# VH-VL binders against Beta-1,4-galactosyltransferase galt-1 (galt-1): the designs that were tried, part 3

Target 1, 206 residues: Beta-1,4-galactosyltransferase galt-1 (galt-1), of Caenorhabditis elegans (o16374r189to394)
Amino acid sequence: KMSICVPALFGNGYDAKRIVEFIELNTLQGIEKIYIYTNQKELDGSMKKTLKYYSDNHKITLIDYTLPFREDGVWYHGQLATVTDCLLRNTGITKYTFFNDFDEFFVPVIKSRTLFETISGLFEDPTIGSQRTALKYINAKIKSAPYSLKNIVSEKRIETRFTKCVVRPEMVFEQGIHHTSRVIQDNYKTVSHGGSLLRVYHYKDK

## First folded at step 4 (VH-VL; framework fv_spartalizumab)

Design t21 (from s02 with heavy chain S104L)
Fold by ESMFold2-Fast, scan of step 4:
Structure t21 (fold): chain C 206 residues (1-206), chain A 121 residues (1-121), chain B 113 residues (1-113)
Amino acid sequence: as target 1 above (206 residues)
Amino acid sequence: EVQLVQSGAEVKKPGESLRISCKGSGYTFTSYWMHWVRQATGQGLEWMGNIYPGDSYTNFDEKFKNRVTITADKSTSTAYMELSSLRSEDTAVYYCARHEYDSLGYPLDYWGQGTTVTVSS
Amino acid sequence: EIVLTQSPATLSLSPGERATLSCKSSQSVLYSSNNENYLTWYQQKPGQAPRLLIYWASTRESGVPSRFSGSGSGTDFTFTISSLEAEDAATYYCQQYYDTPYTFGQGTKVEIK
């Protein structure tokens, strides 16, 4: 079973169409659970309706996380709190959990391999609790239709400063926004994946 | 200007081992796969394996599984292919070729000049 | 392992004629998420390394003359040279990079009479 945690609270730059594309594309890749944390006060009616549709159809778990105001420090700590909550919800329930935003996609490099097969290969060593993956920025438009990553051109440079993780939730003690901070046991390890089997594509400008 | 420069021709006896190098320049070495492809005289292209220098992940064709080793040195932007237990059928021109990762996968776009290897008793 | 079968083995034509080469895959090389076929065509002249001509089945590499084109999807692919030039005498290979091991067809030799 694979799941996704979307820990970033909603703000400007997201709409109902982006939510639909994200959920449908990841469902196509074999993701069974998507945990979405929302600031209810920042959602428009179409976004709320879209999230309710997927929640009612058991495609997502929608968690309301409303902050009183958006001071940088308070908002950032809220995001870390949602990461922790999501990690705990997946412990003992899912085999692999991804931490990414609505504009980020984990894509297998070998096209004949499913996402699950790719991730299973990366976690072949049973002591690996976390895999970090660098971002590649997409500088071309993704088509409107779900599961269409057509006509995209990524930038040549790989971004290693801002990374995304996939983890075995039962092996992780503390998860950060860009990296796994602590594992449960000393013999468990976190690994940085260089991009050979798995890429994270980010379609918004850095 | 992207270039792949391979080491010089080799003459080997059956049972010996071969080591060929391929030095990349003009691009970010760790962001591209390096493939090894061989071609016997008058024959087609045969893929042997590849390496992603960024994390040293390798793939091999089953035919070479126990004989081929591919490595990469990030500091010199050089990939190496070692082939052990040489047989006369290993006589071929060996090419390295890079695989660019733009647009969710790009083909082999730049090739080395080739290394001629002769295995004879 | 994906097997690529090319036909014909040899094609002998006069300058100005159209060359049509076939490449058939034992399984689909179409990646559904981006709707692209991971099939490439290379040209190899005697004593030279292969040269990339077409990728994603139909996209022409920069600098490649417009007389070269590719078409097809899934398992059946065609490479066409619309009007042969003397310099086009070479062996042409299809290659898939959908799955490992990456495999090549056996090649089609194009000869100019």
Scores: ipSAE 0.161, ipTM 0.666, lowest interface PAE 5.0, mean pLDDT 81

Design t22 (from s02 with heavy chain S104Y)
Fold by ESMFold2-Fast, scan of step 4:
Structure t22 (fold): chain C 206 residues (1-206), chain A 121 residues (1-121), chain B 113 residues (1-113)
Amino acid sequence: as target 1 above (206 residues)
Amino acid sequence: EVQLVQSGAEVKKPGESLRISCKGSGYTFTSYWMHWVRQATGQGLEWMGNIYPGDSYTNFDEKFKNRVTITADKSTSTAYMELSSLRSEDTAVYYCARHEYDSYGYPLDYWGQGTTVTVSS
Amino acid sequence: EIVLTQSPATLSLSPGERATLSCKSSQSVLYSSNNENYLTWYQQKPGQAPRLLIYWASTRESGVPSRFSGSGSGTDFTFTISSLEAEDAATYYCQQYYDTPYTFGQGTKVEIK
């Protein structure tokens, strides 16, 4: 019912441990599939083994996406292309799709509610195709197995300039990195929620 | 220095409406939930509802949902609680309290001084 | 609605004695993702607003004396004052913020003889 799209992994700052933590915690929250777009050249042996393990266990769909790099940096990203590909892969297949990176987590504010229950509530109006949530920066480490978040310390400010989305894939025509750009019908809505029911936590350090 | 300052005592007649204010200072008002809790004389604490000023989202205890309205004014960093159709059993001290109501948030950490409300004919 | 039941209703003890207060929840307030219990203890003296003492069932708020402690998990919680002082005479409330509506226990009144 719920999936995650992780746009192109072309930068530094990720390792096998981060990938394990991301997949395990999101699986614990009820995410059934994670689509990961990756550049083979930027993966070390441990990262490749980790991704293969989860791919073989049907927890992720690993998509090899390599881009030519230009010296001037002009031709260095493919995040919009990978976001579009992921949106199409989820159309007609999943009810809700999240767009976040390995250092970002969607978590319910009300502890008694599952992620699915929280998201279902946010999409109660059937004309809502996209929910946008602001980032909140945290300084914390994910505890290794058994996986849990410990000693979360968050900043006072909520970052409204950079947001992340959860969408109904069948209602979205064009998805951006930070927001839904176009819906498939004029009467469909994109909504920005202030963080009262759902938050996106962004780790400052691995 | 975080401070919550509530409006003064009220004396009301049955059937009237009550409006209490709670002004926050020393923190980012729009980043914390504001809760309303009351306590009748000699009784325990009773949660009424809350508001997230950043988007005006509210929650209420079902006992109050037909009579209570909670609002917030971002420009003055002030939350308001209005209770209609007052009865003598609404006689109580009313408190506001702030809360970082996020995924791993702090409990109700700072409380207002309380507003005494007497409903009598 | 989560119901919190506190016992006993009243404790009358002498200075230096140990006070043990109970709070039972009608359902678990343990959040599995971070393995923390969303249960808080407050102290309230007559004419004053409640004061936060313990959160996450066992974590002491900054500035709270070490004689105050909390324990328990899921549905059964205990609040302890290891050696009562005269200033500890108050009503103590447990509270959950695991689910809305937020609920409080009925309170335990601690009296000093």
Scores: ipSAE 0.036, ipTM 0.624, lowest interface PAE 6.7, mean pLDDT 80

Design t24 (from s02 with heavy chain S104T)
Fold by ESMFold2-Fast, scan of step 4:
Structure t24 (fold): chain C 206 residues (1-206), chain A 121 residues (1-121), chain B 113 residues (1-113)
Amino acid sequence: as target 1 above (206 residues)
Amino acid sequence: EVQLVQSGAEVKKPGESLRISCKGSGYTFTSYWMHWVRQATGQGLEWMGNIYPGDSYTNFDEKFKNRVTITADKSTSTAYMELSSLRSEDTAVYYCARHEYDSTGYPLDYWGQGTTVTVSS
Amino acid sequence: EIVLTQSPATLSLSPGERATLSCKSSQSVLYSSNNENYLTWYQQKPGQAPRLLIYWASTRESGVPSRFSGSGSGTDFTFTISSLEAEDAATYYCQQYYDTPYTFGQGTKVEIK
């Protein structure tokens, strides 16, 4: 019912441990499939081995995506292209698709509610195609075993300019990195969520 | 410093409506839940409901859903609780309390001083 | 709704004694994603608003004396005052913030003999 699109993987900001934590926590939340786009030439052996393990166990779909442009320059085109590819892969297959990076997590505010229940509530209005949620920064690391969000201290400020989205793939025509750009029909809506039911937590390296 | 300041004591008759306020200061009002909790004389604490001022989303205890209204005014950093069709059983001290971090953090960490409400004929 | 049951209703102890208070939940308040229990302990003295002492079942709030501690997980929780002082005479409430409605126990009154 729910999937995640990870639009681009850079070798600099991620390691095998973070990949494991991301996949395990989202699986615990009810995410059934994670689509990971990566330039595999840039990954170390540990990261490649970890991604292969989860791919072989049908937890992720690993897509090798290399840009034709030079190493330096605007990564915007690569991220936008992978977002578009992932949206199309989920159309007609997945009910709700999340767009977030390995250091970002969607978390229900009411702890007794599952992620699926929270998302279903946010999409009660059948004309809503996209929900945009503001980020909240976290200073603490996720424990690797057991895989949990222990010892978390978040920033008091909510970041509204750099948001993340959950969409119904069949209702979205054009998805951006931080927002849904266009919906399939004129009567479909994109909504910005105020933070009452769902938060996106972004881990910052020290 | 964080402060929650409530409106003064009220004396009401059965059937009337109550409206009390809670003004927050020293923090970003729209980023934290505001809860309402009451306590009858010599009794325990009873949660009534809450509001997230950023989008005005509310939750209520089933017992109060038909009589309670919780609102927030962002411009004055003030939350309001209205309780209609008052009964003698609504005689209590009413508290507002802040919930600083919903998903990963603190429970009700700052409380107002309380508003004493007496309902009698 | 989640029901919290506290025991005993009243504890009458002398200064220096250990006070042990119980709080039992009708269902688990452990959030598996962060392995934290969404259970809080408050102190309330007559005529005053409640004061936060312990959150996440065992984490002491800043400025709270070290003689106060909390323990437990899931459905069974304990609040302890290791050496009771006269100023600790109060009613102590547990509260869960795992699900709405957020519920409180009925309280345990700690009295000094």
Scores: ipSAE 0.044, ipTM 0.636, lowest interface PAE 6.4, mean pLDDT 81

Design t25 (from s02 with heavy chain G105Y)
Fold by ESMFold2-Fast, scan of step 4:
Structure t25 (fold): chain C 206 residues (1-206), chain A 121 residues (1-121), chain B 113 residues (1-113)
Amino acid sequence: as target 1 above (206 residues)
Amino acid sequence: EVQLVQSGAEVKKPGESLRISCKGSGYTFTSYWMHWVRQATGQGLEWMGNIYPGDSYTNFDEKFKNRVTITADKSTSTAYMELSSLRSEDTAVYYCARHEYDSSYYPLDYWGQGTTVTVSS
Amino acid sequence: EIVLTQSPATLSLSPGERATLSCKSSQSVLYSSNNENYLTWYQQKPGQAPRLLIYWASTRESGVPSRFSGSGSGTDFTFTISSLEAEDAATYYCQQYYDTPYTFGQGTKVEIK
């Protein structure tokens, strides 16, 4: 019923332990499939083994996405292309699709609610095709500790410029990196959520 | 430095409405939930509801549905609780308390001093 | 609605004695994603607002004396005062913040003889 699209990952921004935690935590929340777009030529052996394990067990769909040329300004367009591909893979198949990176987690504010119950509530109005959620930055200074929801320390500010979306794939025509650009029908709408029911935590280490 | 200051004591008659305030200072008001909890004389604590001032989202205990209204004014960093159709059973001390929005470990870390409300004929 | 049941209702002890208070939840307040229990303990003295002592079932709030401790997981929780002092005479409440409505136990009154 729920899936995650992880846009193209280039370079050495992630390790195997982080990927394991991302997949396991989202699986516990009811995510049935995670679509991961990677330049597989750049992955180390541990990451390749980890991704193959989850791919073989049908927990993820691993998609090789390699740019033909190396170019700094091409990253944005590469991510947009993978977002579009992922939207199409989920159309007619998945009820709710999330667009987030490995360092971002959708978490219900009310802990007794499952992620599915929280999302179902946000989409109670059947004309809503997309929910745009503001994110909060978490200062992750101790990297030896696993990335988890334990001892969450986030910045007081809510980031509204770099939001993340959860959508009904069948209702979305064009999906951007930070927002839904176009819906399929004129009466469908996109809604911005202020963070009271659902939070997106972005782990940063700078 | 963090303080929650509540409005003064109220004496009401049955059927009237109550409105009490809670002013926060020393922190970012819009980043914390504000809860309302009451306590009848000699009795336990009873949660009434809360509000997230950043987007005005509210939760209530079903027992108070149709009688309680919780609002917040960002410009004055003040939360309000209104309770209508007062009964003698509403005689209690009413507290406001904050909850850290971005932290899962502090449910109600700072409390107001309490507002005594007496409902009698 | 999650119901919290505290026992005993009243506990009368002498200074230096150990106080053990129980709080039982009608359903689990353990959040599986971070393996933490969303249960707190508050101290309330007559005429005062409650004071936070323990959160996440066992984590002591800053400034709270080490004689106060919490333990337990899921549905069964214990609050302990290892060596009672006269100033500890108060009513102690457990509270869950796992689900709305947020609920409190009925309280355990600790009296010093």
Scores: ipSAE 0.012, ipTM 0.571, lowest interface PAE 7.9, mean pLDDT 80

Design t26 (from s02 with heavy chain P107Y L108F)
Fold by ESMFold2-Fast, scan of step 4:
Structure t26 (fold): chain C 206 residues (1-206), chain A 121 residues (1-121), chain B 113 residues (1-113)
Amino acid sequence: as target 1 above (206 residues)
Amino acid sequence: EVQLVQSGAEVKKPGESLRISCKGSGYTFTSYWMHWVRQATGQGLEWMGNIYPGDSYTNFDEKFKNRVTITADKSTSTAYMELSSLRSEDTAVYYCARHEYDSSGYYFDYWGQGTTVTVSS
Amino acid sequence: EIVLTQSPATLSLSPGERATLSCKSSQSVLYSSNNENYLTWYQQKPGQAPRLLIYWASTRESGVPSRFSGSGSGTDFTFTISSLEAEDAATYYCQQYYDTPYTFGQGTKVEIK
């Protein structure tokens, strides 16, 4: 099974509609569990109601975090701490874990293949613990239900400075925001992918 | 030890095509972007394009896109840049440079020695 | 495209003096999500390929002497050589990798008297 970790965000740039789109689109792709880390003071009433609805229906796991660290500099509003916590929660539980924000989603390039089939192909080498994938900006939003990935229009070039990872959680020791920092065993690999089989689409409107 | 070794100097006539190579060694060739950057005599550096050898995905500066072809051969760990319809203003030193995709820095850490190209009638 | 403007065009100084080079970007190269500046500094000596000195605006590459430093954020960046050595005579370029096409400044030539 596949899961997503949504770490603590840098700032508050999301609303209830974005949360609905994120959860529904990823569920359609076969994601079984989404771990969302929240800062209670940054959530409006609509966002809280939306997250409660999905939590009550077992589509997401809401994790309330208190940031005990400095909010300036190293901690990025707790992103590294929540990434670590989420990795540990998925170890031994899920086969593949994705790290992406609410305005990002992983999409197969080969339209006849499911997300699971694409990811399984990328992890065909059993020593690969992590796949790093570049971002591609999306020009048009997908409308609310019924959802479709057929009409995604993205910018021509790929964004190499911003990348997101999908990992086998049991093989990763330390996960960063944009890359896997350390694997559990010396013979395990982290691999970068240029976007020919899998892309991360980023919404520009938010 | 990481090395990027480029092909030798070229002298071309206007209208001809240029093809230069960059052979990587000492690292996993398919895991790093390879960039092409040129520099005219006494001028600054100009980025032309790049390739990710693992899947052959390429990007170009728009002003070169109809004349530049960038390819990579995984079996020989060699990247190629071909520039067609050469003009006198294409006279420059051409560099390949490696981009660390899996590091937290997205900088050009290793460069080839450069290939001098002269386009004259 | 992002335009980088370097100043001055040329610095002519004696050994032991401080060199201060400026690089200004037409738009911010600070990525808000990771709070990093996507700016690097290279040294280029005549007949040689550029050499990486500084990345993320202020981090020195391994093996680079401590007299070289970088500072700044967003659109304004400074490269400093605290005490010039004869071997520091070169042209110095800033580069951004915040957006493609990747662009370089026009360079500052540092000459030793």
Scores: ipSAE 0.006, ipTM 0.497, lowest interface PAE 11.8, mean pLDDT 78

Design t27 (from s02 with heavy chain L108F)
Fold by ESMFold2-Fast, scan of step 4:
Structure t27 (fold): chain C 206 residues (1-206), chain A 121 residues (1-121), chain B 113 residues (1-113)
Amino acid sequence: as target 1 above (206 residues)
Amino acid sequence: EVQLVQSGAEVKKPGESLRISCKGSGYTFTSYWMHWVRQATGQGLEWMGNIYPGDSYTNFDEKFKNRVTITADKSTSTAYMELSSLRSEDTAVYYCARHEYDSSGYPFDYWGQGTTVTVSS
Amino acid sequence: EIVLTQSPATLSLSPGERATLSCKSSQSVLYSSNNENYLTWYQQKPGQAPRLLIYWASTRESGVPSRFSGSGSGTDFTFTISSLEAEDAATYYCQQYYDTPYTFGQGTKVEIK
């Protein structure tokens, strides 16, 4: 089984259409559990209705995240807290957990392989607890129906400064926003994937 | 601007090994797959294998496994294909071609000029 | 391994005629996540490397004349030259890039009468 953790979502850059596309695409790829952490009071009406629809239909687990203090640094601290909570929820339950945002999705390079097959291959070494994958920027022209995924134009380069992780939850002690910070045992590995088998596509707003 | 340049023609004897190079220029070498495709005289195109230079991951057609080795040198933007235990049936034109897996990319948009290999005793 | 079967093996036509080439795949090359078919058509003239004409089964490569078109989905694909020109005499190959090993059809040779 595979799951996705969407860390605390504070601020703009997302709309109901993006949420629909995120959930539908990941469901098509075999993701069975999507944990979305958000302050529901900050969402617009369309986003609330969309998330409620998928939560009511058991496609996502929607978790309302309340800030403990009102500080200018809470955005970063909120995301770390929700990442930690999500990791713990998946320990012993999910085989592989992805950490990505609504504008990011993991895609196998070999199109005949399922996401699960691709991830299983990357974790063939049983001592690997975490895989980091570089971002590939794309210009998403998904402004029509959710099933119209045509005319996606990718950027020429792969972005190695920003990465996203897929992990075995039972092997990770501390997970960061862009990398795995600590594993349960010293002999467990965190590995960076070069881009041959798996890519993280990051949609551009413009 | 994008160009793939292959090494020159080779004449080999049965049992020898072949090594062909393909130098890429005008693009980010480590971000594209490099494929090797051959074509025997009067025959169709046959895929041999590929490499992703960014992490050296390779794939091969089972017909060539244990005879083909594909490598890449990031510092010189050059891919290499080695074929061992040559037979007369390996007489062919060998091509390299680049490939981008991204949704907007082309499957094999640029090809090398080809390297003619003759295996005869 | 995905097997691509092209037909006919040879097609002999006069200038101005329509050429229709078939490519059948042993399994679907449709990627459901983007609803695109990972099938490409190449033109190859003697002594030259293949030239990309069509990708995603129906998308024409930049600079390729409009008389060339592709259609089909899943396992059945067609390549059409609406009005054959003398320069179109070549062997045409379909290729799938859905799964490794990547495979090519055996080719259809288009001859001008």
Scores: ipSAE 0.019, ipTM 0.604, lowest interface PAE 7.1, mean pLDDT 80

Design t28 (from s02 with heavy chain Y106W)
Fold by ESMFold2-Fast, scan of step 4:
Structure t28 (fold): chain C 206 residues (1-206), chain A 121 residues (1-121), chain B 113 residues (1-113)
Amino acid sequence: as target 1 above (206 residues)
Amino acid sequence: EVQLVQSGAEVKKPGESLRISCKGSGYTFTSYWMHWVRQATGQGLEWMGNIYPGDSYTNFDEKFKNRVTITADKSTSTAYMELSSLRSEDTAVYYCARHEYDSSGWPLDYWGQGTTVTVSS
Amino acid sequence: EIVLTQSPATLSLSPGERATLSCKSSQSVLYSSNNENYLTWYQQKPGQAPRLLIYWASTRESGVPSRFSGSGSGTDFTFTISSLEAEDAATYYCQQYYDTPYTFGQGTKVEIK
């Protein structure tokens, strides 16, 4: 019942190990569908093999997204377009959809609660269409297997300006990169919380 | 430096209410959970509840739920614990303690000095 | 709620001896996503607030002497003082921060002969 939208990737932020960690950790948390948008012609061989392995084994839906020309300035618009496509793919199919990059993941604060239980609690009010969650930066070594967040060092401060969202896709009309821009009905709400129940961890580039 | 400073000792009668404070300094108050833990003379530590000051979200031990109220004032970086319908068994030292409860593994790392509360007839 | 049971209740040893304390949890405090145990050990001396010694079952807090160590996983945990010093006379508590309510063991009192 839960899915992740990973918008179009651009630049040198990821490698095969981070992709593996992302897919495995989110699968462990109960994510059933992961939509990954990328131009495979621009990926290295290891990343291509990794994505193909997970796609062939039905763990992800890999969607080719090719920019019509090569300009650094179009990266933002490419991400926004793929976010929109992913929202539509999940409408009527998935109960909760997360929007995050390969270096970001949603983690419950109360460890005895599953991600689904935590999200269900946050969406107890049926008029809430979107929950916005603050980022917390971490430094961590990525393990190859078994996959875990062991050996993390997190910054004490929580970043509230660059947030990430989890939404009920059927209630959202326009989703941005950092926030939900428009909901389908006037009585639907977009809310944020201060990090009490759910946090987004963001890896710093090494 | 991080400091948690609690209000002074209290002497109460059965049936009265208690309110104690814990003032944080040297860190971002709204980014850490504040816990309340008590300890009766010669007894072990007992968790009462906590609050996340950033959004006022609270958790309580069911044992205290109907008598305890935990609040936080962001403007003064102060957390409060109120306990009603006091009984002699509420005689204890009450501690506040700071917690970063997430996958970083930071437990109750800084504690207040404790507030001695005596409930006697 | 998660119940933590500590043993022994009291441990009386001479300086230089090894102290071994047990903490058993009624259910697992291992978080599968990071493979860490949400279990801590505190030292408390009379009239003082508890002092954090070990978190994540085996990680020593900064400034804590190397003679203190923790081990174990899931439901069975051990706290060890490899060579007792006079200043180590105290009550030691385990605590879990895996689930609310957060719970403490009843404590083990370490006495120096």
Scores: ipSAE 0.130, ipTM 0.652, lowest interface PAE 5.2, mean pLDDT 80

Design t34 (from s02 with light chain N34D)
Fold by ESMFold2-Fast, scan of step 4:
Structure t34 (fold): chain C 206 residues (1-206), chain A 121 residues (1-121), chain B 113 residues (1-113)
Amino acid sequence: as target 1 above (206 residues)
Amino acid sequence: EVQLVQSGAEVKKPGESLRISCKGSGYTFTSYWMHWVRQATGQGLEWMGNIYPGDSYTNFDEKFKNRVTITADKSTSTAYMELSSLRSEDTAVYYCARHEYDSSGYPLDYWGQGTTVTVSS
Amino acid sequence: EIVLTQSPATLSLSPGERATLSCKSSQSVLYSSDNENYLTWYQQKPGQAPRLLIYWASTRESGVPSRFSGSGSGTDFTFTISSLEAEDAATYYCQQYYDTPYTFGQGTKVEIK
């Protein structure tokens, strides 16, 4: 019922351990499919083996995305293209689709509720096509510390400039990297919530 | 410095309504849950409900759902708890509380001083 | 709702003795995604607001003396004071932070002889 779109991040150095944690934690939360867009020529051998393992187990769909040329301006357009492709792959197939990177996690605030129950509550109003959530940064000062929900001390400030969305794919016409740009019908709406029921945690190295 | 300051003691008659305030300072009010906990004379602690001031989302214990209203005013960094149809059993010290870190599941660390409420005929 | 049952109701001990308090939950408060138990322990002295001592079942709050510890997982939790001091006379409460309502146990009163 739920899927994740991981848009291409051109020039990123990947961490196999972080990707394993990302896939395993999201699987535990009820995510059935993760669409990963990556330039496979930039992945090390460990990363390729990890992604193949999960692809063979039908937990992820790997999409090779090689940008036509390398420069600063192209990364944004590459991400937008992968977001659009992923939205279309989920239309009519998935009830809720998340857009986040390997270092970002959607987490229910009330621990007894599943992610699906939390999202269903946020979408109780059937005219809501998109929920936008601000990021909370988790400060990972020790480089060797594992990436997990265990590192729960976050920065005091909510980052509103960078947000992440969960959408009903069939209701969205145009999806951006940080927000839903257009919905299919005039009476459908996009909503920003304050973080009461659902939070997006972003792990960062300092 | 984080501080929670509550309104003063109240004396009420059965059937009346109660409104208590809790003013937060020293932190970003809209980013942290505010909880209400009461303690009847000689009894244990009882969680009543909470509010996330950023979007006004509330949770309640079912015992209070039809009688309690929790609100927050972002402009004054103040949370309010209203309890209607007061009974003698509502005689208690009422606390507001929040936690230091804005993270999921961190327990209550900062508490208000408490508001004594007496309900008697 | 999750019901927390604390025992004993009252514990009377001498300074230097070990105090062991129990808190049992009607259902698991273990969150599988982070493998942490959302169970906390508070100390309350007469006329004061509660003081946080232990969170995530076994993590000691900053500034809390090392004689206080917590253990357990799932539904069965223990709070221990390894060597009682006179200042430890108080009522101790467990609270679960796993599901709303975020319920407290009824408390264990620790008295010093």
Scores: ipSAE 0.236, ipTM 0.693, lowest interface PAE 4.6, mean pLDDT 81

